# VHH binders against q9xw16: the designs that were tried, part 184

Target 1, 132 residues: q9xw16
Amino acid sequence: MSGWNAYIDTMTAAAPSIKRCAIVGAADGSVWARTEADNVFKASEEELKTFVALFNDVTQVPAKGADIEGVHYVVPRTEESLIFGKKENTGFFAVKTKSAVLIAVYEGPNEVAAQVRKAVESMQTYLNNAGY
Below, E stands for the ipSAE of ESMFold2; O stands for the ipSAE of OpenDDE; V2 stands for 0.75 times the mean of E and O plus 0.25 times the DockQ between their complexes.

## First folded at step 16 (VHH)

Design mb5 (framework vhh_7pa5_2; at its last look DockQ between E and O 0.02; V2 from the best seeds 0.00; counts 0 for: pae E 13.6 > 2, placed apart)
Fold by OpenDDE, look of step 16:
Structure mb5 (fold): chain B 132 residues (1-132), chain A 120 residues (1-120)
Amino acid sequence: as target 1 above (132 residues)
Amino acid sequence: QVQLVESGGGMVQPGGSLRLSCAASGFTFDDYAMSWVRRAPGKGPEWVSTISWSGDYTGYADSVKGRFTISRDNAKNTLYLQMNSLKPEDTALYYCARDVYEGSSPLDYWGQGTQVTVSS
């Protein structure tokens, strides 16, 4: 079993509204870990490569939105290491670490977003402290 | 029970090299990332390096980057730290630690440590 899967499990456990999530390489979008089985994270390698590149200039992302798993999300705003999007009752949080991008796709009302963000940012902090 | 036993420490002159080993037991070694941390006299624990479960990914503190190399042999349940170009400021007790995120401590198990002393 991949040790990275434990991090996926941790995030999903911390925020039950997370439907799918992945840990990918910040440089190329390569998948290190992702939800599987009934909650398969389905973003393609090409899509992820494009997605992680958004962090090279986050200031332009709100104007264009972001695509994950073939779904287009509106991006209200960005931070240097944070991109989040919304689509109806769904959304995503993506955070960048030193070498990775964590992506969590969630479903639910706006109120659940806070918990999702917290879960992802907590993992972000951990991975950064661990050199990732 | 989880056990981590470090070895390979000692005293060396500046510019010297050491290779630390950490023997792990009591858990599935290749399910976990592993880290080295060190504690110098009068200082708190300092993260040194981390290696993913497969060894495909490694990270290093800026202070040791280019000089230290972390590696692992999952078949032997062993973690390594090759330390080259050692400096006096590398003097510390070096711990291997199992890296796991549980919401509190990222490193849930530590060894007893092996002393590294760099002095002329």
Scores: ipSAE 0.015, ipTM 0.263, lowest interface PAE 6.9, mean pLDDT 90
Fold by ESMFold2, look of step 16:
Structure mb5 (fold): chain B 132 residues (1-132), chain A 120 residues (1-120)
Amino acid sequence: as target 1 above (132 residues)
Amino acid sequence: QVQLVESGGGMVQPGGSLRLSCAASGFTFDDYAMSWVRRAPGKGPEWVSTISWSGDYTGYADSVKGRFTISRDNAKNTLYLQMNSLKPEDTALYYCARDVYEGSSPLDYWGQGTQVTVSS
């Protein structure tokens, strides 16, 4: 496949602690690519539409948390184009590009979280530079 | 073993500028986001700014937005805060901190702080 699934593979190779990830449209949450088969990213279309809208009003995200794949995460804080969610020894990083939101769900300790963030921010930079 | 050492504080008149530096050692600097936090006399800590590990993404408290600029030089393991248009309300001890975005206390290591005093 030549599409967006190559970027999924690149992120999971860069940070093996990523268990599931997706690239979705920033405007509507439509799935452009996701991990599939044994590690399918299971978020519904309605859930993803709600999730990407968090980037439109970040003032309430830290206080409210975020839901993805039917799981509720505490969001300690946000940055201009990044949301970090945490639940026990798992978490997610989501970053926004011009056209997309990249979501990576991971498992592991503090060092792993930093590694996952680096992987998704690297891809964010790549896609922004490519016009996405 | 993690060390964060702030410098560049001092006394300045309202409207003036200062540039703070934070020298980091004992960890892989470019794997971490970094933050500036300040503590005014008699007040609790106030988040000022955060920069991503690459420097591509930054965040600012509303009170400093447009006046302060966070930056980093990963080759020198150094974090910076350029502070322009300083106000008496900016008087505080400024700390740099390593940011892990975890729980209610995401900052796991802090420096000793550098004093900024803006005298009316």
Scores: ipSAE 0.000, ipTM 0.197, lowest interface PAE 13.6, mean pLDDT 83
ESMFold2 (binder alone), look of step 16: mean pLDDT 82; pTM 0.824

Design mb6 (framework vhh_7pa5_2; at its last look DockQ between E and O 0.32; V2 from the best seeds 0.00; counts 0 for: pae E 10.6 > 2)
Fold by OpenDDE, look of step 16:
Structure mb6 (fold): chain B 132 residues (1-132), chain A 120 residues (1-120)
Amino acid sequence: as target 1 above (132 residues)
Amino acid sequence: QVQLVESGGGMVQPGGSLRLSCAASGFTFDDYAMSWVRRAPGKGPEWVSTISWSDTYTGYADSVKGRFTISRDNAKNTLYLQMNSLKPEDTALYYCARDIYEGSDSLDYWGQGTQVTVSS
């Protein structure tokens, strides 16, 4: 999909701690755009299908955690359209828009998490306003 | 240093309204979600409401849904809680808290609280 790669670039530029990033369909986890080259987002379609389905009932996610790219993350809590996880000095933020899920995997100290979250949520707001 | 200062509490009759404010300082306010929690006499802290760094998300405890509204003004570094249709069971010390979206305990800083008493 043309244009979606630009949104990936926007998020990664806004938060340099983002290592990998993807925009996927909220309904089926299909990849619309993702980081490539040295920072390839490696989650499989099957994994992403499972992941986006977590948003159907976010209240259960903390008990189970979440898997991204074969890595299991602890999920401390969830919000209606936000799932975030932690593992050592890594983590992820995932937000749901009207039709998409934005996933950003980051690495660094706790201080970088706020910037990553803000980048993803800013994109969430933009896409929602755009009808996506 | 992080500071959160609540205000707006008081005594009201059942069915009354109050608007709480929380003045935040010592950190970048719009980098953080903010929450209200309350502690009633003889009970542990109870989560009341959360708002993300923007207004993209707001959440409420079932006990306050439809009655309370959380909002924020990032330009003023202020968090608000509009409390309508107050009930005696809403009586509590209300705290403003910063939410870092980190570990199991994501509320890392709390204010001193403002007392809300609902009584006829």
Scores: ipSAE 0.016, ipTM 0.310, lowest interface PAE 7.0, mean pLDDT 91
Fold by ESMFold2, look of step 16:
Structure mb6 (fold): chain B 132 residues (1-132), chain A 120 residues (1-120)
Amino acid sequence: as target 1 above (132 residues)
Amino acid sequence: QVQLVESGGGMVQPGGSLRLSCAASGFTFDDYAMSWVRRAPGKGPEWVSTISWSDTYTGYADSVKGRFTISRDNAKNTLYLQMNSLKPEDTALYYCARDIYEGSDSLDYWGQGTQVTVSS
């Protein structure tokens, strides 16, 4: 019971290397939508609460790294509303909007990482303009 | 086809200034962070500076902080490095590189480099 699944479909269509993604509340990490079926995004509410709190000060995140779906990622660099995590040939991009955090987990070479970032930031802009 | 072409290098006396440019083509420039890396004679590559795709975040190596300024012009697909108060230790081949934020191997395409020589 949510229209948020259309945004999940939009991101996965824009960057097919996205294997799993979710839209979660920025305040508490509550799941608004996520990939389902064969590519279920699996993270606990407690893990997501910790994860979204990283956006309170992204400059501290490279020293800590980040955990998603029980996987620890190094965070090489951040931007004011973006966290990029990396582990071997997998990674994630997460961006914050006014009220949500968009998380996309991907696999592939460097060119697909750039496509994933573009897809996630494009949706970030769209949702911010819509008031989310 | 990704292309990065550096220019603006040359010889300068200690205390002088240079501005390096990097012309980018073959990719959507404002989708990527960009970095400068240098290689001094007999040394391995050393990261110098990075700028985010929105130009709101910049980072500098301690050795250049306060003397070098990275900038970009996304309308011209061009990256810049303003180098002030140059020292002999800044002598190096300076490379422009595309950055995808993947740690030490986040730099996936490099230019050919432009030589900066600081000497009396």
Scores: ipSAE 0.005, ipTM 0.241, lowest interface PAE 10.6, mean pLDDT 84
ESMFold2 (binder alone), look of step 16: mean pLDDT 85; pTM 0.853

Design mb7 (framework vhh_7pa5_2; at its last look DockQ between E and O 0.63; V2 from the best seeds 0.00; counts 0 for: pae E 6.6 > 2, grease 27.1 > 24.2)
Fold by ESMFold2, look of step 16:
Structure mb7 (fold): chain B 132 residues (1-132), chain A 119 residues (1-119)
Amino acid sequence: as target 1 above (132 residues)
Amino acid sequence: QVQLVESGGGMVQPGGSLRLSCAASGFTFDDYAMSWVRRAPGKGPEWVSTISYSGTYTGYADSVKGRFTISRDNAKNTLYLQMNSLKPEDTALYYCARDIYEGLSFDYWGQGTQVTVSS
């Protein structure tokens, strides 16, 4: 396993409802690691560049929603380093660290979303403490 | 058995302050985000604020942003709401709730503590 792929494995193990996830560069959306094989995270570099730029002003995001993997999500609200979205029984959480954006796409009811949020927030805290 | 018990309500004049507390038991408190929800007379429930399991992230309704501060002490299993610059429209029964989706869905509630803001 590469170094960054271990963090992908940690998040998916902590919250089994995560279907796909990625760690991407906050400045340009470049993919540092992602789920692969049967669960490939398939957002384009152009889409990811647009997506990470949403963190430049999160207050504008609820008005327009967010797109990831070609799916449009409603964003009910944001926090300084968190964007989350919902579409039917699927959703995502995305958090910004110093250098990266963590993106997790999940399926399931709202009770599952809390598990996903905790997994992503724990990793965000870890990476921030490590200087990333 | 999950139990949430609010306290700290009372009567205050406009511009005053109150601090609400919620004692939690029967579950692993720091595994859950927690919220405050209020219900004014004759109205339905209104989300006030949410705090993440670790306390790192908070969210607020626009009507209270800048005046209210949510916090938690995971060592004491306690949730807090510091309410400053209170207005008559903040008069409500305030509930502590265990949050399961970012201030939009809750599975357990307390009994509430009354806050009354009037001259």
Scores: ipSAE 0.014, ipTM 0.446, lowest interface PAE 6.6, mean pLDDT 88
Fold by OpenDDE, look of step 16:
Structure mb7 (fold): chain B 132 residues (1-132), chain A 119 residues (1-119)
Amino acid sequence: as target 1 above (132 residues)
Amino acid sequence: QVQLVESGGGMVQPGGSLRLSCAASGFTFDDYAMSWVRRAPGKGPEWVSTISYSGTYTGYADSVKGRFTISRDNAKNTLYLQMNSLKPEDTALYYCARDIYEGLSFDYWGQGTQVTVSS
């Protein structure tokens, strides 16, 4: 268990609706930490490489959507360091730090999204302040 | 219970300014994005502006961009809308709305505050 796993635990504890979560390298999508066991984050490295590259031009993402773990999500809008999407009663929030991308996939009604975003953005702020 | 109470509306001449406030209670204010929505006579609701829970994101309808500014004070559980360079077409009932999905869905609305822009 790497030190990054602790951050996964922090996010999942802060937002119980998070089903799966990962911390990956912003440059190449390499997995630094992820949920495992029954809640294993299943995105391939190739998929993650493609996903993190979305942050190079977030303005194009809404038109195309985003794929995570083989699931296609509609992306209503984006921010410079935030990509989020929806599919039925599921969704994801992905935030970019200086060197990482935090991805949280959640399940539940729309009202749970606020808590999920807050969880990942809190971690984003923490990691940015820590130099990551 | 969730409560949203708007204030600050009134009648102004074109080019005038108003500042709306929305007092929120009954929920954790800083967990939610907040929005302003307006309804003009004979028209459906129109999204005006949204601010994320932390205030890091703000969005505006094209019709008000550059003229309106949304802000919030989470310590006071208050949402604001500074409206400058008001136009007659801004005349509407302005609602404060709790956002449950990043400016895309609203679950609670206030009673609204009337804004009338007329010469």
Scores: ipSAE 0.114, ipTM 0.560, lowest interface PAE 2.1, mean pLDDT 93
ESMFold2 (binder alone), look of step 16: mean pLDDT 87; pTM 0.876

Design nc1 (framework vhh_8ghr_2; at its last look DockQ between E and O 0.46; V2 from the best seeds 0.00; counts 0 for: pae E 8.1 > 2)
Fold by OpenDDE, look of step 16:
Structure nc1 (fold): chain B 132 residues (1-132), chain A 121 residues (1-121)
Amino acid sequence: as target 1 above (132 residues)
Amino acid sequence: EVQLVESGGGLVQPGGSLRLSCAASGFTFSDWYAIGWVRRAPGKGEELVARIDPSSGETSYADSVKGRFTISADISKNTAYLQMNSLRVEDTAVYYCARSTYDLGWSFDYWGQGTLVTVSS
């Protein structure tokens, strides 16, 4: 367990609809921290390597979607440091910091998306200010 | 810059028809942006009249206008419409078009300036 687990706890506490969460290296998709126990974030590092590479050109992501934990999500649109997707009553938000990618997978009605986005973007801001 | 511009409002007699337009710019309807028409009558609160998800074509209506109003969208023109038939005096209001976004839980984040619809004999 590393100090990064505290940030996982912060995000999951801020948005209860988050089921699984991970902090990974922006360069290579290496896992720095993730939810464990009953809510294990199960994406492989190979998959995460591919995922974080999406941020190199986010404009192409909506046409292709994004895969997390073997699940394919539709990506409505992207921003420079933001990729989000949806599948039925589930979805994800992923934000990029200076050195990391924060990924939150959530479950619930569409209304919970706002809270999830706020949680990951708040952490994004915090980590960016901290130099990460 | 995101912008919504309503047009088509005016004075009409009861039983008459109007067609409102909402020209959107700064974003595309195909990017999972939904458009809603919200009206505010004098002395009353806001009422969501109709909503459309241009990507799916899904529509919803308030009970007060169901069967009389029809919302539609032309993706090629990035414009949404509200066809209002069988207008009633109680339909008098300022009509706003607004954008909903998935990432905000489909809440409205941008609004037009509004167009006045007056139904009077």
Scores: ipSAE 0.482, ipTM 0.778, lowest interface PAE 0.7, mean pLDDT 94
Fold by ESMFold2, look of step 16:
Structure nc1 (fold): chain B 132 residues (1-132), chain A 121 residues (1-121)
Amino acid sequence: as target 1 above (132 residues)
Amino acid sequence: EVQLVESGGGLVQPGGSLRLSCAASGFTFSDWYAIGWVRRAPGKGEELVARIDPSSGETSYADSVKGRFTISADISKNTAYLQMNSLRVEDTAVYYCARSTYDLGWSFDYWGQGTLVTVSS
């Protein structure tokens, strides 16, 4: 119903291995949209505030890892606006736009990770070009 | 800073052997990376000749080198190797080692500067 929910649907359609995702405010972690129903993205406000702050210095994140939905991920890769987290057969990609952080949690073998990254980076580019 | 440094190239006669090394720095071998050897002869395109997943040891080879080349990795030394046996004139090329990651669809993101292998009488 909300305009932001359409972007959630776009990302999940682009990479079916995405099981949960969210768009949250980069400054405070407030949820602008997320997957709902049986695939609800369940992260607390406090967890999301901590998570988005990781983008203040991504170079420190690999040593610390990252937590989403109460799950701790190792972080083998970061870039200025991207954090990649892995745990067993699951992982996440998070990308920062001007105003938001896009978070996609996926399940599947390592081969699906590139598809997930492409989906979130395509949306990152779109939102940045739109001023978000 | 990610770097890949090849060594071990040189001039050999047909039927000879060389061992190429690829020393990696700025990252460690892990479940997220694979190492490949790519060669380019003058006026020709790139050919992926061998690839290894350092964690599992899984390897793959181009048909043109199967049975003659062996790729390996020593995780503790952060180094990959290409043992090249029964060399032929057509193996003459600049050999690059390259890194790929799972999150980039196994495309190579970092390349070495290359080492020249010349096979001639």
Scores: ipSAE 0.013, ipTM 0.314, lowest interface PAE 8.1, mean pLDDT 85
ESMFold2 (binder alone), look of step 16: mean pLDDT 81; pTM 0.821

Design nc2 (framework vhh_8ghr_2; at its last look DockQ between E and O 0.06; V2 from the best seeds 0.00; counts 0 for: pae E 10.4 > 2, placed apart)
Fold by OpenDDE, look of step 16:
Structure nc2 (fold): chain B 132 residues (1-132), chain A 121 residues (1-121)
Amino acid sequence: as target 1 above (132 residues)
Amino acid sequence: EVQLVESGGGLVQPGGSLRLSCAASGFTFSDWYSIGWVRRAPGKGEELVAYIDPYSGETSYADSVKGRFTISADISKNTAYLQMNSLRVEDTAVYYCARSEYDLGWSFDYWGQGTLVTVSS
């Protein structure tokens, strides 16, 4: 296990509704850490490369949506370092740090979404302060 | 700039009806926001009357208004509504519409200026 797995554990512990989670390189979408076992994060390298590139121009993402793990999500809006989407009772939050993108896929109503966002944004802040 | 503007309040007799409107600007209902109606009666605290998630259509009501009030939203108009039927004297209050980023009930971040509803014989 890499040191990055600890951050995955921290996010999933902070938001139990997170089903799958990954930390990837912001430049190329390379996987640094991900949930495994029964909750394997399954996005391909090509898909992640495309996904992290969305942060180059987040303003266009709502018009197109976003794909994660072969699932298409509606993206209602974006922020400079935040992309989130939803599909029925599922959704995702993705935040960009200096060098990474944190992706959390969750299942549940809007109430749990708030907790997921808090978890990934907290980690975003921590990693940014740490220089990552 | 986020703005919520209520309208439709006024004086009505018990048993009457009113329809309140909440026109939103600076954001869109489809952006994962919920809209709530909160009322404040004279000398009383705030009460969440109803809220709606315009995207999902999910609604919730206070027990005090169930069966009498209906909250709805028109995404195309970026406007929420509160249909109030069978009004009672105790429904007298200033009614505010408010926005929540998530469906968290009382967690509202923007409020309108309110519209007065007076139910009196």
Scores: ipSAE 0.019, ipTM 0.324, lowest interface PAE 5.7, mean pLDDT 90
Fold by ESMFold2, look of step 16:
Structure nc2 (fold): chain B 132 residues (1-132), chain A 121 residues (1-121)
Amino acid sequence: as target 1 above (132 residues)
Amino acid sequence: EVQLVESGGGLVQPGGSLRLSCAASGFTFSDWYSIGWVRRAPGKGEELVAYIDPYSGETSYADSVKGRFTISADISKNTAYLQMNSLRVEDTAVYYCARSEYDLGWSFDYWGQGTLVTVSS
């Protein structure tokens, strides 16, 4: 149990469409916190290591897509510290801070995606300001 | 219900200008959608002439219109625009506004009714 779980709760409360999320180390994908129990974030260590490395050059990601929890997502676009993935009626937003990557997997149409993005970007700003 | 309504078409002489508008309702440009302008001339297939992602500002143009047409969006008015300059007879077509969920290369899910642009003397 870590103090990082409070940040998981903050993001899921801010955007109820988030079904699973995690905070992982930007260098190696190590899990600092994640949703648990009935909504466990179940990405493998190998998958997370590969995933966080995508932030080394986000411009290459749309051509490849991204894998999270064994699901392949199309990545329609990226920004310097943000990757957006889509698959049918689900998607993810991932943002990078100085030390971490925040990953939120959501369910719903694109109309709710902006809420999810705002929730993870707000936490990104908070963690960056705190030195993380 | 998602709707796209084009306006601004008409008759214009070669070298002239027109500004097309695409008013959107049933969704907000703050969402992750791309907007494109597609034209169909009589007896020809569809040509994607321009697209924009109103959220990120990314744009693209067909070679046939590059340097002459400019696509833009006004999020506060939920409206996309196509500024058409230096019009030529070959630009004569019905112009449709269309929406795609993640980019124009995958699919358009909603289309407007079209607005006719006629370029002739």
Scores: ipSAE 0.000, ipTM 0.168, lowest interface PAE 10.4, mean pLDDT 83
ESMFold2 (binder alone), look of step 16: mean pLDDT 82; pTM 0.827

Design wd1 (framework vhh_gocatamig_d2; at its last look DockQ between E and O 0.92; V2 from the best seeds 0.83)
Fold by ESMFold2, look of step 16:
Structure wd1 (fold): chain B 132 residues (1-132), chain A 120 residues (1-120)
Amino acid sequence: as target 1 above (132 residues)
Amino acid sequence: EVQLVESGGGLVQPGGSLTLSCAASGFTFDDYALAWYRQAPGKKRELVAGIGTGDDTVYMDSVKGRFTISRDNAKNSVYLQMNSLRAEDTAVYYCAAPKEPPEGYGFDYWGQGTLVTVSS
C-alpha cells in the first residue's frame, strides 16, 4: 500500500489536461489516491460507491448518464471496463481494473480526450498486470 | 458509413425560435447517445446539448432553459428546439454521434452543419 500517489502523478504527467483524478476501490469506491490541494478530486463516499457500481452493468449507463463530483455527464456509450462522459467542454474517463477504478476528469477538445483515454488505459493495463 | 445530416437553420430575430433536425444512418441509432455542437466564428466547437439512449439530457449552462434536445428512434432523428434566441447563439450547429467500440473519445462523428444566424 505504498506509492499510489505516484500512479496519480504518472497519469497527470502523461495527460496534462487531466484536471483531477483518483484511484478508487472497485468494490466500494474507497479512495486509494487522488489529486490534492487546489486540484482536489471531490466526490463523496456515497457518490463513489454509486459510481463504481455502474460497472456491474455498463449497458444501462448511457440511458441515465453518470455523476462525478456533483456534475452530471451524458455517457455516449460504454465498453466492458470503460465508462466515459461529456458535459460542455469537460469530460471524464473511468476504467476498471481487477481491484480498482481509475477516474480522470479533463477539459478540452477531442485531441485532449484521446490523450486522457490513452493515459488511463495504459495505467489500467499496468495495474492489471501487477495484480490490481 | 455513418451519415448525419442537419437541417432547419436560418435567419431569425432575437427572441425567436428555430427547430434543428438531424437525420442519422449507418449505425444502430438506439444504442448511442447523441449531441448537438455549435461553432461560432473564431471559436472552438462546443457541446450544446446531449441526449442519452433513454431520456437523460445535458446542456451547456448558457442554453439551459432555452434549448431542448430530443430524439425520435423510429425516425433515427435528433432535434434541438431553440427558443429565446440571442445574438450569441449565432453559429453553425452540428449533429454528433460516438464511434462504435472500441474506438472513440466522446462524440466523434459530426455532420456538415446547419447555420443559425440571430440578428435584427
Scores: ipSAE 0.713, ipTM 0.886, lowest interface PAE 1.2, mean pLDDT 91
Fold by OpenDDE, look of step 16:
Structure wd1 (fold): chain B 132 residues (1-132), chain A 120 residues (1-120)
Amino acid sequence: as target 1 above (132 residues)
Amino acid sequence: EVQLVESGGGLVQPGGSLTLSCAASGFTFDDYALAWYRQAPGKKRELVAGIGTGDDTVYMDSVKGRFTISRDNAKNSVYLQMNSLRAEDTAVYYCAAPKEPPEGYGFDYWGQGTLVTVSS
């Protein structure tokens, strides 16, 4: 495991409802780490490149939604470094750090989403403080 | 104060149609996506349909082709056209909106709901 895999494990441990997650480069969507095995994060590099580019202008994202792993999500709203989406009983949180985008896809009732957001934002803070 | 007021629910036979309406107030309506949720007895509340600030829409698989979500920003309203209703569509339907930043993790505001009963 790469050092980045430890951060994947930290997020998934902090929020059990996270099914898949990834850490990708903010500039190009390159995958630094991702969940694997039975919970493989399956977004393509082309898709991730498009996804991370959403952070260039988050104000437009609610108009078009967001795609992750071939799944389309409605995006209720956005923040400068935060994009989240919903579909059925699933959703995602994506946060941007200085150099990375953290993406967590979760499954469950709405109540679990709060814990997922906390997990990814906690990691966001940690990585930002670490210079990443 | 955010308010979401649903209307249009009622009793309908299988195969019937209903149109739900939601009047929203207390937030910048045009800036946010809206959604319809439903909760059947003994089940968790689930996202039925969502609509972005543009034409973007999302549906749960079981309602695709039957339900249509739309919005009218001039009226601060969101709608759910439900066609070909089935017994399993029976639920309380809720209009939903997100909280404004920095709060929220999805659709966080809910109306009181409107009951849709599909029964022969």
Scores: ipSAE 0.918, ipTM 0.958, lowest interface PAE 0.5, mean pLDDT 96
ESMFold2 (binder alone), look of step 16: mean pLDDT 80; pTM 0.794
ESMFold2, look of step 18: ipSAE 0.691; ipTM 0.880
ESMFold2 (binder alone), look of step 18: mean pLDDT 79; pTM 0.791
OpenDDE, look of step 18: ipSAE 0.894; ipTM 0.947

